# Designs tried in a protein design chat: miniprotein binders against Ferredoxin--NADP reductase. Part 24

Target 1, 346 residues: Ferredoxin--NADP reductase, of Oenococcus oeni (q04hb6)
Amino acid sequence: MDNEIFDIAIIGAGPAGLFAQFYAGLRELKTALIEATPRIGGQITALYPEKTILDVAGFLGISGRDLVNELKLQTDLVDSKTFLNSEVTNLKKIASHFEIEINHHASFLAKSVIIASGNGSFSPRKIDVPGSSEAEQSGMLTYLLPGLSEVADKDFAVVGGGNTAVDYAVELIDHDCHVSLIHRRDNFRAMESSVTKLKNSRRTNFLTPMKITGLSPKKEKLEIELQSVPDGAVKRVSVDRLIGGFGFTASSRTINQWEEFPEQFNQGFLTNEAQMTSIAGIFAIGDASIYPGKSDLIATAFGEAPTAINQAVNYFDPDRGGPQHSTSLNKKEVFKHDRIKSRYNS
Key: E = the ipSAE of ESMFold2; O = the ipSAE of OpenDDE; V2 = 0.75 times the mean of E and O plus 0.25 times the DockQ between their complexes.

## First folded at step 17 (miniprotein)

Design k1 (from e2 with A15V E22A R26L; at its last look DockQ between E and O 0.77; V2 from the best seeds 0.58)
Fold by ESMFold2, look of step 17:
Structure k1 (fold): chain B 346 residues (1-346), chain A 81 residues (1-81)
Amino acid sequence: as target 1 above (346 residues)
Amino acid sequence: SEKVTIRFEADSPEVLEKALWAILRLALYLGGEVYFEFEGNELYIEVEGVPKEVLERIAELAEKIARELGIKVKIRIKEEK
């Protein structure tokens, strides 16, 4: 991916960044969507996947998870590139382009940049035991609930003792799954009503006080090695999936070290009516941008994204012309994914 | 190195979320590493990776937030082991 040149690099794959990527695809732009964590969705999928959001236009109410899934369906319709596990560690101006450095190692070029991720990113705390990397790479270890269609009677394990782990376990038993709940203490620091619901369910198996000491992905299932905390006795269980339900970490120090670092106010990048920052060719949207009268809402960010994309085009390719209404676009020319295309062909 | 631990307690998740964002805003601005977890009616926060003087500023903000929101807080600055 070194030496690849994009029209727009979009930093952050929360709702604002996802919509910007889709809209750029409608403009037939070559984009890179860059996300530091293993998953799209930003803080919504990390912190509040089941929270109902009432003020997203077009939805009477929608969960954070469902909103991100709908946005992913949009981005899947267009030809775009997404880089997960990719922290932007430096941003440099080189002639008329920007060089974006990823993970202190790889670099690529873009004609313009959209910052869609404030000064931080959130990652779940990871399980770090022998075999955990292999289990995660296989998809048998995750840190968020999977899609819950067709999961009835599957065996899950959830590890953790706070609200995240207990809420995951409750959601799984509500969808007819069997759940082994693993925690190093026999007391949970979670909502008592949720813990009581789990204790009253025939589908819950409490594995406490125990800790995970190893993971082994097998052909069809994941083997979990457990150790009893009081006496060290070893136990093994076999499940379809393990979900980590620990808390989250955050850090934003790398952004403050970029060579091209736009002017900030109250930790947001100051932007004008074009969503342009103090550095020509660099734009900010969503929680990353600040200006007089700004409301920090997803709805606001969804309006900012098209503005930033169209103004980025005006910046690097003014001959391309201004925005078009999507009803005027040739869907067959814009949409690249045939598994979804028939929904939108007229 | 040292870290500050902060534990807010409130019956309203929205109030705990406001407290979280206020702490995150300052701690990340000052280069801190933050861990947080919701635990029942409590919000647990650890901040580290910064000098003790910065941890004291974050502790002072946590006290201010608790007073303004009318909620309980427990704060400790301790040496990492």
Scores: ipSAE 0.536, ipTM 0.859, lowest interface PAE 1.2, mean pLDDT 84
Fold by OpenDDE base, look of step 17:
Structure k1 (fold): chain B 346 residues (1-346), chain A 81 residues (1-81)
Amino acid sequence: as target 1 above (346 residues)
Amino acid sequence: SEKVTIRFEADSPEVLEKALWAILRLALYLGGEVYFEFEGNELYIEVEGVPKEVLERIAELAEKIARELGIKVKIRIKEEK
């Protein structure tokens, strides 16, 4: 990795981290956004991409997915680097900088660090059967719903028995898809109303009690091998796509291994009014931050991000002028990419 | 490997979410791996990858959370043979 020194390293690509990245870009800071997973959006993308968020300023209502997309579009306007699949395995102070170790083998250098890791990294629980890796690589196995505008009349399978699987199935049938719902039991442990909706739908086929034993991607269809739980009978079904809905896994083991580990309270990093942690030059925002009177809201995180960025600047470059109002910024100079100019020039 | 299973029961999804976050924060801080799934009016959590003593601490926290939130909890510590 190039001996590039960043002004700010932001850890976590949730809503707080994404907005921090954008705001840092507005301040023309050399910024690295570092995300452990292959996806941006943090908990929003992982847990509730299709849920409507009502308590973010400026929106009457916005889906989790759409909010993340809008945040991403903002970041695309500014000069910044995003590093996905990059778990911060160590944080070390070296002279006047920080070394951020990634995946135990690479490192970034930064003048300051903003921890926006939320409550950890969430990933869907994966299906582990013969052919699952191939199916995932081909896109025939996914753990999130695709864009639903293009899925009408497609044949889906959903596997799981909790809210995740049932909610996916409901959403799919609401978009005129056919759904084969696979579960190892006849009884679903999900919202009763949702289960009832599925039972009453002609678009839902229940494959219960069955387990997946293998996946075989074909040219146009995914073949799913199923085994009956009670008698072991084998059944094969073909669908366009399989959606895994087993719930979520979380891990944050790596944060506890950092050499520079800020003080925590209730598993959040204690921060002052500047969003600075107990370690000078390390800040925390969003769910990663804790202070008296904090509201655990996305809206609050959006307020914390600029504070942290501005205070980071004060830390590593105290002679740099204060933040300018966005209204005073020359959009032509700040926004380097032409594609979005057309939306703001109207 | 040993794991603790926690099942909260509440009529409010928001209450279950609060319980989830409390457990997640502690479990992750202690170096555990967490699996969770919402199951209707229940929240199912598994924590593994930590010593038995840590699992016991997580269990204690779960009980505390349940009391504070006024909800039901079922906790089991299992040895995976």
Scores: ipSAE 0.498, ipTM 0.825, lowest interface PAE 0.7, mean pLDDT 86
ESMFold2 (binder alone), look of step 17: mean pLDDT 85; pTM 0.836

Design k2 (from e2 with F36W; at its last look DockQ between E and O 0.71; V2 from the best seeds 0.56)
Fold by ESMFold2, look of step 17:
Structure k2 (fold): chain B 346 residues (1-346), chain A 81 residues (1-81)
Amino acid sequence: as target 1 above (346 residues)
Amino acid sequence: SEKVTIRFEADSPEALEKALWEILRRALYLGGEVYWEFEGNELYIEVEGVPKEVLERIAELAEKIARELGIKVKIRIKEEK
């Protein structure tokens, strides 16, 4: 059971990876979608979810957030595995398969690999204090804003001093949460209007200048141990959730040290017309791929994904035949989806 | 270990985003580790994990980006403690 072999491992859950996962599902392939961050959507979700994108075919404009949501709806239609918080730390060829190492210890096998991570994996900078791992595993420590439909009157702590932390705090008070804002300085380096809004709100509790020195998840609350920066005095606060609002990190170092590391040029892996890299069985799409005439667009990545999937099938299972368009997913079951059903019954 | 710190300042979020992507693209290509954070009208970037000569090339790129975008930049190459 735990020795299962995936047909394709897809590294990166931005738009290219999400569409590749969906298309692989139409081909009835067993896929693992691997994303280093806690969320799908790649740089769209991380950096510009509200930006209008004009050049995705079939949309006369769509926000980054809405595009990711539409791609998620597609992937929800197929039977596939998604592994969040999972950095690929090594890629090794073993006989006719690839071993994909995740987070320096876990691993699984795949017959082929598609690299769809773009400019590398982006991760929020994480807090590293006693108890932080346990707090994160419990769900009481996160680094992204939660769904806000039913969070009213909950007590949040947000830690950080820049735009991310202040924006998270503003969004939470706008949804009737109480927020303790923790920072090692009294002054925040964020938009002045946002800081003023927080200072004028009865829902904001400033815990500054203080730093977190420990976390202890309890039955229903997270206990945060704080230390006053001026005098070292210790204080404890109990909240429902803590959100880390630090900046972001990205690294090429772990990819550079993969045992199977394909040839790169500039921002991407060199690929041929099959989207295959310099290593047979490893493909790259989206911003991870570079070739003569490449345009770094989401639209281009959407064409590359089916090519890479079909060529991966030709690589590990050539007897399977040519591309299978959408026939297997357009069964009666697909027509039962509320959105699809509405189009045919209206 | 040495690092370069880069701080761009602009009233235009688009200019700061463009500066970020240009630095990120070059630094990742050269094997660097990048941290960044938006701080009001500023963009703070650290690049490390590469030789000093590479950090100097990234510093030169940051100066070029600032000139091309017409924005302010402060750059330092530091030894990590």
Scores: ipSAE 0.527, ipTM 0.866, lowest interface PAE 1.3, mean pLDDT 84
Fold by OpenDDE base, look of step 17:
Structure k2 (fold): chain B 346 residues (1-346), chain A 81 residues (1-81)
Amino acid sequence: as target 1 above (346 residues)
Amino acid sequence: SEKVTIRFEADSPEALEKALWEILRRALYLGGEVYWEFEGNELYIEVEGVPKEVLERIAELAEKIARELGIKVKIRIKEEK
């Protein structure tokens, strides 16, 4: 990895981190956004992509997915680097810089660090059977609902027995999909109304009590090998896509292993008015930050991001001057990508 | 690996969500790995990756939360032999 020194390393690609990345770009800072998972959006993407968020300024209502998409589009306007599948396994101060270790083998250097990791790393519980990795890589296995605008008459399988799987199945049926619901038990532990809706739908096929034993991505279909729990009988079904609905996992274990570990209170890093942690040059925003009177809102995180960025600049380059108003920025100079210029110039 | 399983039962989804967040915050703070799933009127949580003493503290927290919210809780600490 090129001995590139970033001005700012942002850890976590949730809403706070995404907006911090954008704002850093507006300040023409060399910024790295580092995300442990293959996806941006943090908790929004993981937990409620289809839920309507009502308390973000400027929107009457916006889905979690759409908000993340809008944030991503903003980041695309600025020159910044995003590193996905990059778990920060260590943070170390080296002289006047920070070394950010990634996946125990790679490192970034930065003048300052902004922790935007939220409450931890959130991930769906994955299916681990032969062929699961290949199926996931091909996009035939997912753990989130796809865009539902063009899924009519598609054949889906959903695996799980709780609210997650049942809710996914309901949503798919509501969009005129066919759903094979796979569960190791005949009884679902989900909302009764949702289960009833599925039972009453001609578009729902119950594959119970069955477990997935293997996945085989084909050219156009995913073949799912199933085994009957009571008798071991094997069945194979073909679908367009399998959705895993086992629930979610969270971990902060990796953060707790950092050499540079700022002071924490109630799972957040203690921050001052500058969003700076107990370690100079390390900032925290969003759910990763805690201070008296904090509101745990996305809207608050959006306010904290500029504060952290501006204070980071003050930390590593006190002579650079204060932030300029966005209205004073030349869009042509700040926005490097031509495709978005057309939307803002119209 | 040792884990604690927590099952909350409540008629209020909001109560279950509150219980989840309190457990999540504490468990994550303590360096645990948390799995959860909503199951109708129940919330299932697993915490692992921490010493037994920490699991016990999480269990105690779960009991406290249940009392405070007026909901039911079932807790099991499993020692993998």
Scores: ipSAE 0.489, ipTM 0.832, lowest interface PAE 0.7, mean pLDDT 87
ESMFold2 (binder alone), look of step 17: mean pLDDT 82; pTM 0.807

Design k3 (from e2 with F38Y; at its last look DockQ between E and O 0.71; V2 from the best seeds 0.56)
Fold by OpenDDE base, look of step 17:
Structure k3 (fold): chain B 346 residues (1-346), chain A 81 residues (1-81)
Amino acid sequence: as target 1 above (346 residues)
Amino acid sequence: SEKVTIRFEADSPEALEKALWEILRRALYLGGEVYFEYEGNELYIEVEGVPKEVLERIAELAEKIARELGIKVKIRIKEEK
């Protein structure tokens, strides 16, 4: 990896990190966004992709997924690098820079660091059966709902027994899909109204009490091997896609293993009015930040991001000057990608 | 591996969410792995990957949270024999 020194390394690709990346780009900073998971959006993508968010400025209402997409589109306008599947395993101060270790192997160098890690990394609990890896690689096994605008009349399977699985099944039915709902028990522990809706739908097939024992991706269909829990009888079903509807796993990011570990208060990094932590040059925003009077809102995180970026600049380049108003920025110079030029030039 | 299971029961989704976040923050801070799932009016949480002493502290926290929020909690510490 080229000994490239970034101006700012942003840890975490949640809403706060994404907006920080965009804003850093507006300031023409060499920025690396580092995300442990294969997905951007953080908790929104993991927990609230289909929920309507009402308390973000500028939107009457926006789904979690759409918000993340909009944030991503903003980041695409600016010159920045995003590194997915990159868990920050160590943070070390080296002279006037920081070394950010990734996956115990690679490292980045940055003049400043912004921790936007939220409250942890959230990932869906995965299905671990023979063929699950192949099914996931082929896209036939997923843990999030696909875009449903084009999914009419497809045969889905959903596995799980809680709100996640039931909500997925409901959403699929609402989009005229067929759903085989797989659960190891006859009773679902989910919202009663949703379960009732599924029971009343002709589009729902209940495969209970059954467990998945194997997956076999075929050319066009996923074959699911099921075993009856009570008697061990084997059944096979074929679907277009299987959705894993289990809960979520959160792991403490290896943050506690960092050599440079900022002071924490109430499980957040204590920050001052500049969003700076106890370690000079390390900032925190969003749920990773704690200060008196903080509101735990996405809207607040969006406010903290520019503050952290601007203060980071002041830290590593005090002579660069203050932020310019976005209205004074030449869109042609700031936005390098041609595709969006056409939308904003009209 | 030793784990603690926590089941909160509340009529308010907001109460469950609050309970979740408090447990998550503490468990993650302590280096634990957390599994959670909403189950109707219940929230199911598993914490593992930490010593028994830490699991006990998490259990105590869960009880405290339940009292503070006025919600029900069931806690079980499973020791792998």
Scores: ipSAE 0.474, ipTM 0.823, lowest interface PAE 0.6, mean pLDDT 87
Fold by ESMFold2, look of step 17:
Structure k3 (fold): chain B 346 residues (1-346), chain A 81 residues (1-81)
Amino acid sequence: as target 1 above (346 residues)
Amino acid sequence: SEKVTIRFEADSPEALEKALWEILRRALYLGGEVYFEYEGNELYIEVEGVPKEVLERIAELAEKIARELGIKVKIRIKEEK
């Protein structure tokens, strides 16, 4: 028998899912937040991190990146479980619970499910060469920038030829890293000003036209085997980290193969006023939900999240009672007003 | 296997964002696998994993989007081997 039973499984770590996880934490619910990609933020992080968002209540404008960071800070204040790199590959009703299959292998149970990812999942395109799995498991190969406060003078490699790779390289140079930029062509398809900035930096080493043919994690460094595209000559370099800077893949193929797949309309799951789908105990919020009068706004999703959480509780534990004022729900020391505000005072 | 490649070009990041959203909605609804990447002032999209007839419908949508937004598009349907 499986011991891991959650009150709510939340599928998708975009803004709606993140806020649902936080609110569920205020209700002291046991939740699993499940995200197929290696990072939170969903479409915002993947596509529009620097876009200014004007219609999130309480903010006089906020970038997508900053919004995701604020939501992450909220989830950090509650006891929550987040499962990255975890695609929900099947959803099945078992007795009074739902079985959630992750990556075709692992599974766990939840009393209810909130779909917060819309009809697709986004993941970075991954490098697939000998040794890449081992490099990723070691943490030396990633597909996102690390925290940049303590990376000065580290050696990074970035692979790719578009905006993502070039922007990653520029960001790393701006934080005093050394960067080997690897691409199979001499020409980058990125903003010319960014490429020029990299060419003018003594911290940039262009390894083009070359392709990666193998990766070997060593004790302290990652060895990258490269092959020159024109003549096949082999070169090896050692770096602290390799970052894949490719684009993203998106697919909804596995979601529409779930055994429990709620009714859709116009590319969203039909929901009622409780945010419940056509399947009792399965809810949808944000871009995943559609109903008469729906506005496709982050602000709307933020209202939908508490509704879905409270209605999920009503579904699996109707005697627990309805929502309470947030002050009454949150008396933990870590939520004290002074502690929260201290991050803005200097 | 066959795929469609779509390359939008625009000075406006908003136009490229709108084009991406419209292609994603249609392609994912029809069961396609989508790859996308921003490349300077261009948005590159590949769609695969669906029958050729579906790829042709997505190509037609891409042309319509480009006309509605007043932006350039280059589309190619090809076998990937």
Scores: ipSAE 0.538, ipTM 0.864, lowest interface PAE 0.9, mean pLDDT 84
ESMFold2 (binder alone), look of step 17: mean pLDDT 81; pTM 0.799

Design k4 (from g1 with E17F; at its last look DockQ between E and O 0.68; V2 from the best seeds 0.54)
Fold by OpenDDE base, look of step 17:
Structure k4 (fold): chain B 346 residues (1-346), chain A 81 residues (1-81)
Amino acid sequence: as target 1 above (346 residues)
Amino acid sequence: SEKVTIRFEAWDPEALFKALWEILRRALYLGGEVYFEFEGNELYIEVEGVPKEVLERIAELAEKIARELGIKVKIRIKEEK
């Protein structure tokens, strides 16, 4: 275990956590961003990647996906470490720092902690059929849309009947993919306009009313075994990828097991004007924070992130001084990665 | 295992999101597991993993939320034998 002590550990890679990571980088803090899932973006990535967000300052409108991408690009400018697939299973105070346990077997050490976990851990509802685990491991089964820049003319299957599945199917056909939409009913409980778009598309094949009974990853294709709901007839189809388009599950069970458990109200950690929780050195931002008069907005979370970072510094290093204005920062010193030189110089 | 199913109906997506967050916060706080999916102008939520008494409290909360937001709600408590 790397005996590395971070200045700040940020729990959750949603919009609040991502911006906190960036801002911490601007302050030249040794920061770890810890995310339970294999993806950044939190609720945005999970729930509404293709939806237009209108209430973020500086944008007339931005898609959830694009916002997450922009936030990620900011974090790439600074020296910070991101740890995905890392569920915080325990938080413990050890002397003057915190031990953050990951997946019951690893740990990080940090001088301060910022909880940016949102309203809990969101996970897509998984398909549980023979071969599903193997298909997921091979990448042939996913629960999020892949990068769509190079997916033209690929054959996808999407399973589900709500907005998630239908939105995925729409996005795929808009990128010139073929989609087999699998649902246990003929009727979809989704936006009517989206369903109509799919029905009018030559790129959409409806496999209804059918259920998946098995998955068989092959060398180049995923074979999906389907069963007709009304008569039990078996059908097999082959696609490049299957996307699970069910809803999401949320759980806070892991957080509730932490040894250091700050005071909560309605699943939010109570915070003061410094975004500090009931435990000194532990802060909360975004939907993980609750205080009188809070607005539950991404924009608010972005304001809370700098506050928490600055107050964390005051907590573990009161002599370091206050934040500098971003306009006074030397970009060459702060931004270690050359990649952004090309986009801002064009 | 017992579960409560909640269906909110609203034309305003913002109202559905508000309803979702309020239910999520309470259900998760109480140690429940939540499943949810948006279905057109409806939000479907399942809560499980908590005692029947807690499910009833969540149901009451859902009704309260619906009244406050001026939206429709359908609630069912299912006892899986």
Scores: ipSAE 0.471, ipTM 0.827, lowest interface PAE 0.7, mean pLDDT 86
Fold by ESMFold2, look of step 17:
Structure k4 (fold): chain B 346 residues (1-346), chain A 81 residues (1-81)
Amino acid sequence: as target 1 above (346 residues)
Amino acid sequence: SEKVTIRFEAWDPEALFKALWEILRRALYLGGEVYFEFEGNELYIEVEGVPKEVLERIAELAEKIARELGIKVKIRIKEEK
């Protein structure tokens, strides 16, 4: 992983970053898309996936979830690397390249950088108990629902008391899983209809009021040590997976500690017409970018992304030639995708 | 250390989302660390890692946001255990 060199590192996997990744792929560039959270799509879209967005060109209204799905389909046409759960903790210029430090210890090299992360980055709050690091490394502790096509009859635990935990539990019982819902209080602060659905399901086991005091991954199961809040009694349960359903943390202090920190105005990075920041080779798009007349819209970011990619190429490889248009992509390869085939043949 | 806790309540999830965005933008700019969680029809926010005077500015912003959106808010500045 160390010393791998990319043409462009794109920081942030919201709509702007996803479209930039797709366009860079059309230019056949080697890109890294770096996202601090466990999921693509941006926090705004992820938090309210059913929100209808009215001002994305080409759509007569589109939900946040559907917009991210469409962008993912575009990204699937190109093969680039996406690094989730990866906070950029430092950005440093090394000769003619940039070193992008991830989570304070791993790093990438890139010839250019595009900052596409909006106002800070969001990370799920993680459980921190004895054994939690080992459980997470084994894959038995996560903070996002898994793919649900192959999970029927598996035993899950979900920990938390708000909307995230309850929504995860509902989704799991709707896919025929067994769910132990763990919370420090008897009452959940969640949508009442969802809590009622869980209480009416034979697949739900409420472990409340209890707190997790330890985790032990075994060969096939995760052992969870629980402590009853009122009386301190210890209980142990065994599940296939534990999902953390807590809220999110956000901070901008890591970004402003980067060695290469571009000039800001009004909480955005100042950019010129090329979307280049005050530091040559570093570009900004979407909510990260500010310039006279800027509108903070997804539509604006979609126009900024190709500009930034093409100008990054001019920066590190001016002999590569001009922009690649989508009509140069082989139509047979494009139409192999199931969704594109469905639209073409309907 | 000290923190401000903010709890918005609204039946319209869009109002809660807008309130979250405005608090995040200002709190992060002022150097704060933010935790948030949606809890039914409520949005819970904690801001910490900044001086008390900054927490008071964020509390004033939360009051302003609630008035502009026509939603309820409860705000407390407290000492951590």
Scores: ipSAE 0.517, ipTM 0.862, lowest interface PAE 1.3, mean pLDDT 83
ESMFold2 (binder alone), look of step 17: mean pLDDT 86; pTM 0.846

